VH-VL binders against TATA-box-binding protein (tbp). Designs and how they scored, part 1

All scores and structures are predictions.

Target 1, 182 residues: TATA-box-binding protein (tbp), of Cenarchaeum symbiosum (o74045)
Amino acid sequence: MLDPRTRPRVVNVVSTSDLVQRVSAKKMAAMPCCMYDEAVYGGRCGYIKTPGMQGRVTVFISGKMISVGARSVRASFGQLHEARLHLVRNGAAGDCKIRPVVRNIVATVDAGRNVPIDRISSRMPGAVYDPGSFPGMILKGLDSCSFLVFASGKMVIAGAKSPDELRRSSFDLLTRLNNAGA
Unless a header shows other numbers, all headers, positions and changes below count from the first letter of the chain; antibody chains are not in Kabat numbers.
F stands for the ipSAE by ESMFold2-Fast; E and O both for that by ESMFold2, at different seeds; each is averaged over both directions (binder to target, target to binder). V2 = 0.75 x the mean of E and O + 0.25 x the DockQ between their complexes.
[cut] marks letters that were taken out.
The coordinates of atoms that the task and the answers printed are left out; those that the model quotes come from them. Centres of patches stay.

## First folded at step 1 (VH-VL)

Design a1 (framework fv_acasunlimab_arm2)
Fold by ESMFold2-Fast, scan of step 1:
Structure a1 (fold): chain C 182 residues (1-182), chain A 117 residues (1-117), chain B 110 residues (1-110)
Amino acid sequence: as target 1 above (182 residues)
Amino acid sequence: EVQLVESGGGLVQPGRSLRLSCTASGFTVSSNYMSWVRQAPGKGLEWVGYIYSGGSTYYAASVKGRFTISRDDSKSIAYLQMNSLKTEDTAVYYCARDLYEGAFDIWGQGTLVTVSS
Amino acid sequence: DIVMTQSPSSLSASVGDRVTITCQASQDISNYLAWYQQKPGKAPKRLIYDASNLETGVPSRFSASGSGTDYTFTISSLQPEDIATYYCQQYDNLPPEYLTFGGGTKVEIK
């Protein structure tokens, strides 16, 4: 049987925050750590990337920010705080506090062995498996999560809104696979 | 778990230079914000300078132009280069970790710098 | 710069007493305030962050509250190991006026 306590590895966290004020496109475009191209999305956003960031932050002139590419919630929130700090220091935004929110956590799980998805997919409620169009089995998880299971035993969990939901969904996935005869 | 260790303190004459090191273990310096904070004998805490995760540095007015903060990400070491030292720079120097906003969750043990003739 | 005024500068109390220290900022710091304990000859240790959040592993006898410009730190029942100097610190401002500490409160047992 698969060990349902196998720890998922977080590969991407998407989090958002709102500065609750407009951001100056002119001043943002002049920032050393910001890439701004007025031809991209109608000039409505810039991308902040510092050497210390695992990913990057998209900053909209509306004040909305999106952090992508960080490999933990802590790092994702850190990117938003760092982006806020750069915007304020460069006069692109007024001083403010932000409250980041997790929007999506994507993680991988490795079963350490093959999973017979050809055999078990018909026994799993809600499973979608059509190897002619996509080599993985698609499953709906608890709450907001979805699962992708490959015959190799590699799996992807997407859509978690918190580390706790990710942990519970991973346990749910591995338990369901065991119950189906994996 | 995580630890900071300062080194490089000692006795120096006014007008000379000294470099302090802050070695991190259990985390990487490049992904964190680091401050130097000093404490003169029998006195309170005074912020000296700050390096944020992107590498930009900021200094208290009392040391601006004389002190420089840098880091070696490959070695996980932060440095405080102190030039044109004055007797009023005599203090225990701490390095401290800030994750996002300026509150320090981890401090080093401190290293004493005495500036005297 | 944001000036932090801490009081009292020192106090003496008996084991089991309630001890209260206050910290006043020269302007609204939006709860960006930490409290540190420094025992003789040792580095400071953070006890409280964001005005009222107790650090993991710190005894529940330590607490803090406040908002705006006025903040308080309390030891509900003073223990011998609590002999130390306590400091508040604001982190609302951005560099170069980034961080300022209160003057400290030396807590001693009678």
Scores: ipSAE 0.007, ipTM 0.478, lowest interface PAE 10.4, mean pLDDT 86

Design a2 (framework fv_acasunlimab_arm2)
Fold by ESMFold2-Fast, scan of step 1:
Structure a2 (fold): chain C 182 residues (1-182), chain A 117 residues (1-117), chain B 110 residues (1-110)
Amino acid sequence: as target 1 above (182 residues)
Amino acid sequence: EVQLVESGGGLVQPGRSLRLSCTASGFTFSDYYMSWVRQAPGKGLEWVGYIYSGGSTYYAASVKGRFTISRDDSKSIAYLQMNSLKTEDTAVYYCAREGFDWYFDLWGQGTLVTVSS
Amino acid sequence: DIVMTQSPSSLSASVGDRVTITCQASQDISNYLAWYQQKPGKAPKRLIYAASNLETGVPSRFSASGSGTDYTFTISSLQPEDIATYYCQQYDSYPSGYLTFGGGTKVEIK
């Protein structure tokens, strides 16, 4: 049987925060490590990527920020704090504190062996498996999480709102697969 | 076997430099954040700093400007370069792997650094 | 920096006793708190994460609870092998602040 304690590998964390003030598009356009294109999203946002970021931060002129592409909650929050610091240092925003919030965690799990999704999909309530349209089996978790399970044993967990939810969802997924005969 | 092994500790005089190494085995090192935590003899734990999987570093105020953390993912090694050592830096230095959400799930055995004349 | 105040600094109890250790944060840490056990001459071992979640393989006599600024760690029936120093650690202040440990509680048997 599959080991339900197998650790998920976080591949993307989406976090948001709000500077609670407007950001200067003109200053963003002149900032180092910032890509601003007037044609993108009606000129409403810029993208900040410093050398230490795993991903990037989208900064809206409304003051809202979205961190994507980080491989942990810590790194995702770090990107938001780095973006805030760069905006303040370059005069694009006034000094402020931010309170990051996790919106979505995406992780992969490797079972280390093939999973017979052709056989078990019919035994799993709510499973969607149509190999003609998508090669993986789609499952819903107890919370807002969703699962993709491939015959190779590779799996994706998306929609977790915290690291603890991700751990519980990973355990739940592997246990449900075992109970279905994986 | 999943483990961390520290090396490079020893006796050094104040004002000198010392480099510690932390060799990882049994897991994909590049996926993890690495921290250094120290403990002075008979005292409590003190976080020193960490390095992201992408290379960015953060340091405790007590060591900022004197200590540098780096990593070599191809060799699965993390380093702590300690410059301008003070008597107060005397401690066992632990290498620790970041768990899923900022807490430490794997620790090395520690290496003793003694800064004395 | 978030300051973690741990009490008591030391305690002595008999085998089978209930032991309680308290950890107070200088500000709300939203349950981002871990508890570690350190036996003499050994590296620390995590027992609890996210304020109340018991690590796999850790005996059920260990438990923890709390929220906001006030957290507790309990050993329901102290055993000889539980002689150790216990530390709380907050991880809420990342990345703009530092990881901080409590001062530790040395647990000894009478």
Scores: ipSAE 0.000, ipTM 0.451, lowest interface PAE 14.7, mean pLDDT 86

Design a3 (framework fv_acasunlimab_arm2)
Fold by ESMFold2-Fast, scan of step 1:
Structure a3 (fold): chain C 182 residues (1-182), chain A 120 residues (1-120), chain B 110 residues (1-110)
Amino acid sequence: as target 1 above (182 residues)
Amino acid sequence: EVQLVESGGGLVQPGRSLRLSCTASGFTFSSYDMSWVRQAPGKGLEWVGYIGTAGDTYYAASVKGRFTISRDDSKSIAYLQMNSLKTEDTAVYYCARGYYDSSGYEFDYWGQGTLVTVSS
Amino acid sequence: DIVMTQSPSSLSASVGDRVTITCQASQSISSYLAWYQQKPGKAPKRLIYDASNLETGVPSRFSASGSGTDYTFTISSLQPEDIATYYCQQSYSTPPWGLTFGGGTKVEIK
């Protein structure tokens, strides 16, 4: 039996926030650590990457921001706060407070042993397994998480909206695999 | 900088109640899970309980049903409500910051601790 | 629950000595383990996270390794300021099943 307490490893976090004000495209074009090209997406956004960022922040002229590429919620939120400070310090936006929100967490889970997906896929409602096209079994969670399960015991969880949801989804996935005979 | 400050400890009689507070500063409190960890005089560390960012709570078997953890994100305070206190609850109580990511439920910052003595 | 057995319970060593502390878990914890230093009268401080990663600002004389059920913590050259009790903690079994610490190792200089 698989241990449902097996801890997922976060590999990517997408979070968003809103400055609730428009951002100056002219100032973004002049800022260090910011790439802005008016020919890209009609000049609607710039990209901020400071030396300390694991990923980057997309800043829309509407004031909306998207943080990608961070490997924890803390780091993802940190990127949004750093982008806000960078914009304010360079005069591209007025001083403001932001409220970051997690949009998507992607994590990996390693069962530490093989999972008999050939045998159990037929017992799992909604499972898609066609080894001729893709070697993993695809499953959906009740809370819009999606799961990829490989025969090696390696798994991917995508679509979690919080660390707590990721923990519950991981527990749910491993429990469902056990109930199917893993 | 990151700080956690516990308060509310003291001498209390068995069977009574006591509420501890943990005031946080220097970080976005609402983004972090918080735990309480205690240490009886001359003994090791024992996890007491946890509160997640969504308000979910979990407790060690030794305190379940007697202790309640809550949080007020607008004030950056975590609370430990201790009911039906026993002499075995005598300990220094620490609040500690945990964050669910790749490092899991490990504590990167701790408060200074507050002593609770349960004695008649 | 997962039991963490830490050894030795105490040790005395000289300045400059290599000190090794071990933790054994009752089941595999997949490197979800931290090491803490607690100096007399003070709160614990995390030195190592995820079994082998050194916290920012912690001296390089501290190191740790391990996998599965067996983990080690090493001070390569003991200094006077390292007098403390050291604890391991597993985070593999998280709430609701609980977090567990080792019994601690008291390190003293002779």
Scores: ipSAE 0.006, ipTM 0.542, lowest interface PAE 9.7, mean pLDDT 87

Design a4 (framework fv_acasunlimab_arm2)
Fold by ESMFold2-Fast, scan of step 1:
Structure a4 (fold): chain C 182 residues (1-182), chain A 118 residues (1-118), chain B 110 residues (1-110)
Amino acid sequence: as target 1 above (182 residues)
Amino acid sequence: EVQLVESGGGLVQPGRSLRLSCTASGFTFSSNYMSWVRQAPGKGLEWVGYIYSGGDTYYAASVKGRFTISRDDSKSIAYLQMNSLKTEDTAVYYCARDFWSGEYMDVWGQGTLVTVSS
Amino acid sequence: DIVMTQSPSSLSASVGDRVTITCQASQDISSYLAWYQQKPGKAPKRLIYDASNLETGVPSRFSASGSGTDYTFTISSLQPEDIATYYCQQYDNLPSYSLTFGGGTKVEIK
């Protein structure tokens, strides 16, 4: 049996925040570490990636920001704080405080062995497994989560809104696989 | 040369307050996370808390509500404000630069001793 | 909080010996583990990150491995300058954002 307590490794966190003010597109276009293209989404956003970022931050001219590509909640929130600071330092936004919110956590789980998805997929309600179109088994999870399970034993959990939801969803996934005969 | 220098340690009575400073040089301080880690005499390392580049803070349960971490990016200084000190807080206090993500520390100061005793 | 149990608390070995230290987490930490060296009277220095990655400039005699709850740190051929206390440290965001260190292993030469 798979150990349901096996902890997921977070590989991507999406978090958001709002500067509660408009951001200067003109200043973003001139800023270092910022890519702004008038043709992208009608000139509504730019992308900030400073040397210390694991991922990047999308900054909308409305003041909304989206952090992607960070491997932890702390790093994702850090990207939003760094983007705020970078915008303020370059005069693209006025000084402000932000309150980051987690929107999506993506994590991997490694069973350490093969999982017989070809055999167990028929025993799992709601499972979608069509190896001609996608090599993994797709499952809907707890609350907002979804699961991808590969024959190699590698698994992906997407859609968690908090670390606790991720932990519960991982436990749910591994328990469901065991109940199906993994 | 990347350096961190702690100051402000000393002898203080239980229930009093102390503020430690950590002066940074040789890197872009405003872009880095900073941690405080302490070590009681003859004991192991204990994480105290850290501060994001944007100023938000996280603390170990043992100090939450009593200690406050802050930073002054214009001076490249991180602070640890210690209130309601207990004899159990006696330790060498280190400041450390967190790798960008705030996960592990790469540069440490030499530490400053805080002794809480009557 | 995640509890890190490190063993042994101390050991004595001869120059050239293989030294092995273990670190056990109270729950799976997904290889989010670093190892530090603290020489007498000095601040700690990070040697390993992400369970097995050797820091730039650290001698190849230092290595580490592990996954899940069980982690190992090895010095393949102990040198006099390796006298130190070694600590593991977890940085898993689950269930909290708290960092915790192991109790340390004091390495001495016979």
Scores: ipSAE 0.006, ipTM 0.490, lowest interface PAE 12.9, mean pLDDT 86

Design a5 (framework fv_acasunlimab_arm2)
Fold by ESMFold2-Fast, scan of step 1:
Structure a5 (fold): chain C 182 residues (1-182), chain A 117 residues (1-117), chain B 110 residues (1-110)
Amino acid sequence: as target 1 above (182 residues)
Amino acid sequence: EVQLVESGGGLVQPGRSLRLSCTASGFTFSDYAMSWVRQAPGKGLEWVGYIYSGGSTYYAASVKGRFTISRDDSKSIAYLQMNSLKTEDTAVYYCARESLYDYFDYWGQGTLVTVSS
Amino acid sequence: DIVMTQSPSSLSASVGDRVTITCQASQDISNYLAWYQQKPGKAPKRLIYDASNLETGVPSRFSASGSGTDYTFTISSLQPEDIATYYCQQHDNLPYGSLTFGGGTKVEIK
């Protein structure tokens, strides 16, 4: 049987925050580690990626920010704080406090062996499996989470809004697969 | 294999400065956040601060404004610059690698810092 | 900061005894808790992560459980090499808080 305690590997955390002030497009265009093109998306945003940053931060001229590509909540929140400091130090925004919020966590789980989704999908309530359209089995999870399970034993968990929800959803997924005869 | 080696500890007088280094090997250093954790003689563990892979730093209230953490990813080294040292800063200082949930999967051997007159 | 209250501060037990240590968090930490073993003169070694998961290579006599604010660490049959101080550790949502350790439990053989 599959070990329900197998730790999911977080591959992307999306977090947001709001500077509660407008950001200078002119200053973003001149900043190091910032890509801003007024012809792209109507000049609504720039992208900050400092050296060593796992992902990047999208900064809207409205003051809203989106952190993507970090592999933990801490790293995602760190990217938002780094972007805030970078904007303030370069005069693109005034000094301010931010309160990041997790919006989505995507993680992978590897069973370490094949999972017979062609055989067990009929035993799993709510499972969608149509190999002519998509090679994975689709399942709904806890709260807003969704699962993709592939015959190779690789799985994706998407939609978690906290690390705790991710852990509960991962445990739920692996337990449901075991109960179906995986 | 993963290894962390601290250096730079020693005896210093109150009000002076000292810099510690943590040399990492056996993993892609730039992908990991690094922490410093200290332990006063006969006491428990106390988190000092960290630097994540993007360079942002965060500190315990007891050291904020006095200590600075930095990193050199090209050399796989993390640094702890300790200024305005107090006798209460006397401790073994450990370098530790932070895993996904902000706790430590590998630790160095530690380096002793003694702050006394 | 989240305060971790660890009990007892010390204990003495015989080889083969079951040893239990507890940690109580001042607020719900959603199983983001690790347990460390520190032998005299050595760096800490993580034995347990995410409240109940045993590290690879750690003997099965070590186990842990808990949820919410209450967590427990157990050594089912104490061995001489288990003489150490044990610490629980939680993370807070950095950068808004700090990582905090319990006060430690010194385990001695009588």
Scores: ipSAE 0.006, ipTM 0.488, lowest interface PAE 11.3, mean pLDDT 86

Design a6 (framework fv_acasunlimab_arm2)
Fold by ESMFold2-Fast, scan of step 1:
Structure a6 (fold): chain C 182 residues (1-182), chain A 118 residues (1-118), chain B 110 residues (1-110)
Amino acid sequence: as target 1 above (182 residues)
Amino acid sequence: EVQLVESGGGLVQPGRSLRLSCTASGFTVSSNYMSWVRQAPGKGLEWVGYIYSEGSTYYAASVKGRFTISRDDSKSIAYLQMNSLKTEDTAVYYCAREVWGDYGMDVWGQGTLVTVSS
Amino acid sequence: DIVMTQSPSSLSASVGDRVTITCQASQGISNYLAWYQQKPGKAPKRLIYDASNLETGVPSRFSASGSGTDYTFTISSLQPEDIATYYCQQYDDLPPYSFTFGGGTKVEIK
């Protein structure tokens, strides 16, 4: 049996924050490390990527920000703080405080052995497995999480909104695989 | 500067209660996991329990049912309520911060000594 | 609980020596392991997280590696200020299970 206590490894975090003020599109268009295209989303956002960022931050003229591509919650929140500082330093926004919120955590789980998805997929309610279209088995979780399970034993959990949801979903996934004969 | 400061330690008799406080500065307590770790004189580190950002608490088997972790978000203080104290609870008690998605403890307080003896 | 066995319990070395400490988990912990340094009378300080990642500001003479159940911590050239007790800690267990520390390794100068 698979160990349902196997801890997931966080590989991508999406987090958001709000500057609670409008951001100058004109200033964003002129800023270094900022990509602004008036034709993208009707000119409603720009993308900030400084050299230290693992991913990038989407900044909306409404003041809302989305951090993507960071491999930890700390890095994701760091990207939002860096974007805020960059906007303030360049006069695109006034000085402010932000309160980042996690929106989506993506993690990997390694079973440490092969998982017979071809055999067990028919025993799992809601499983989608069509190897002609995609090599992994797709499952839905209870908390809007989704799971991808590969024959290699590598798995992906997406859609968690907190570390607790991630841990609960990982436990649920591994338990369901064991119940199906993995 | 991010820092944690413990207080409330002292000498207490077996069977009594004591409450420890952990005051945080430079960060938001409610955005982090807060752990309590203890160290008996001349011994190693032992995890006691933690509180998640959303308020869920978890405890080591040695203290479960006797110790309670709580927090006051408005004051940025975490608490460890210790009931039915035993001589084996004698230790320096540390509070430590864990960030979301990084389960190691990156910031520690200086510790507060609790001595349980008659 | 996952048991962490740390060795040696103590060692004596000279300034400039390579010091190696090992930590063995009773079951696989998927690199969810940290290393801490504790100087006499002080709180522990995290040096390494996720088995091999060096904390910002920690000197490069400290390093760590490992996988599965076997983990190693190394000081490439021991300095006087490195005299301390070092602990490994696993954080793979889910509640209601405990996080567990190794027994510690006391590093002293000969």
Scores: ipSAE 0.000, ipTM 0.443, lowest interface PAE 14.6, mean pLDDT 85

Design a7 (framework fv_acasunlimab_arm2)
Fold by ESMFold2-Fast, scan of step 1:
Structure a7 (fold): chain C 182 residues (1-182), chain A 120 residues (1-120), chain B 110 residues (1-110)
Amino acid sequence: as target 1 above (182 residues)
Amino acid sequence: EVQLVESGGGLVQPGRSLRLSCTASGFTFSSYYMSWVRQAPGKGLEWVGYIYSGGSTYYAASVKGRFTISRDDSKSIAYLQMNSLKTEDTAVYYCARDIGEYSSSWFDYWGQGTLVTVSS
Amino acid sequence: DIVMTQSPSSLSASVGDRVTITCQASQDISNYLAWYQQKPGKAPKRLIYGASNLETGVPSRFSASGSGTDYTFTISSLQPEDIATYYCQQYDSLPEYGLTFGGGTKVEIK
């Protein structure tokens, strides 16, 4: 039996925030740690990656920001705060407050053994398993989450909006697999 | 200058409750996340929990269900409410400034700590 | 929880010596690692974040490196004021799973 307490490993957190002001494309083009290409989205955004970031922040000239590539909510929010500070310090934006929001958490879970998805998929309501098209079993999870389960025992959880939802969904997934005979 | 001062520590019997306060000055308190970290006598550091600038909280498994973190932004104070205290909760409790609007840094300032002794 | 293992637990060195402390994570933490200094009777002070970035105002004799699961902290030339316990901390895990500190390394002058 799979251990439902197996902790998921977060591989990506997407968070957003809004500076509630326009950002200077001209200043972004000249800033260190910022890549601005007028051909990208018609010149409507730049990308910030400072030395402390593992991922990056997309900054739209409208003031909207998207943080990707961080492996925790804290780190994702930290990237948005760092991007804001970097923009303000370089004169691309005026001083302002931001309120980061988690949009998506993607995590992996490893069962540590094979999972008989060919056998149990028929016992799981809503499961989609067509090995001729995709080798994994697709399941809809709790709230906003979706699951990919591979025969190897590797799994992906996507769509969580909070760490609490991720934990509940991970527990739910492993419990449902056990109940189906995994 | 940034300053954090803990208070409320003392001697308390197992099963009782105690509330710690962390008074902040020198920065825009409402713009920062706040953490509590503890250290048992002669032992290492253990994270207890934190509160986001918007009020959401997270806790270490060892204290979840017993401890509650809250904040009063109008007074620049963070609180740690400790219920159902155990002898294993004996430690110096630190508050630390976490990430925020003006700093993406982790635990860049700490208070001096307040000692909580849980003894029968 | 992600377990952080520090070694050694203690060391004694002379002024001017090179001091090296290691920290190993039970899983890949992608450089989400900080190093702290705690002097006797004082609160910890962060010296390094993001595995290798030195805090402003921290002397250049302090440095750190590493990736994946293996991280190193170095004092190139130990000074008397460096007597302290040093801790690594990972901040890769979800907040509800905790921020995990290493067990600490006590640095003393012989």
Scores: ipSAE 0.012, ipTM 0.576, lowest interface PAE 8.2, mean pLDDT 87

Design a8 (framework fv_acasunlimab_arm2)
Fold by ESMFold2-Fast, scan of step 1:
Structure a8 (fold): chain C 182 residues (1-182), chain A 121 residues (1-121), chain B 110 residues (1-110)
Amino acid sequence: as target 1 above (182 residues)
Amino acid sequence: EVQLVESGGGLVQPGRSLRLSCTASGFTVSDNYMSWVRQAPGKGLEWVGYIYSGGSTYYAASVKGRFTISRDDSKSIAYLQMNSLKTEDTAVYYCARGLEWFGELDAFDIWGQGTLVTVSS
Amino acid sequence: DIVMTQSPSSLSASVGDRVTITCQASQDISNYLAWYQQKPGKAPKRLIYAASNLQTGVPSRFSASGSGTDYTFTISSLQPEDIATYYCQQYSNLPSYPLTFGGGTKVEIK
């Protein structure tokens, strides 16, 4: 039996926030740790990556921000706050508060052994498995999550909106695999 | 390669209904916002409506309440259901794709070739 | 609704001429503006997005600039294959405001 309490490893968190004001493209072009190129999206966004960031923050002239590449919600939200402070310090935006929102958590789970997806896919309602097109078995969760299960026992959980949803979905996935005979 | 193909246009009488289809290949419709844009003979482009990746729909005032946009994600098809058709709805109807990034939108990068809808008695 | 005013409605120019088309928004659209080329009997083709960025594969003679409410589209050296109607389009503040197109500019060669 697979242990349904196996802890997932978060590999990417996407979160967003809105400065509720426009950001100066001219100031972004002059900022350190900011990649701004008018040839990219007509100068509508810049990319902020400070030395401490695991990933980066895309900042749109509209004031919307997208944090990607962080390996926890805390780190993802931290990137948005750091980007906000960096923009304010450099005069690209006025002082403001933000309310970050998680959009997508992607995590991996390792069963520690092979999973017989050839055998169990027919026993799992809603499973899609066509090894000629994609080597993993695809499943949908009850919430916003979707699952990829590989024969190696490596699994991907995508679409979680919170750490609690991720934990609940991971438990659900492993339980469903056990019930199908994994 | 990314491609959009419209179908379902034709001659229809005022007050009747018609459904247009937009078949996508090379990408999944649910990963983008899908829009319908029309052009009356000899006139300019007019936005009709769109459906976001998350399923929310928005319509131009001229068609609101009469037209409905939907999609079939498994078949990668977007639809435009046109009810209570008027002669002023006569136009070439285009399907167009816009990239969507968590509320940030890009303009239409791929268009279908259009399907002609003629509403006359 | 955001109103897009495009000018001129039509123009005639010679091969090799510099052609400029303008687009004015009724309110600040923060560079959420695209330019499309439509040849007779064909679907529109996007040339420019985000006010100034060239679509991949589009010749470098096409360019655009602008900010706020005022935007321009330029063909630096008009070629015979550039005969078309050109449209601007704003996509700002979605979904709060609908998408709107300019009235179009018909470009012909003398």
Scores: ipSAE 0.012, ipTM 0.522, lowest interface PAE 8.9, mean pLDDT 87

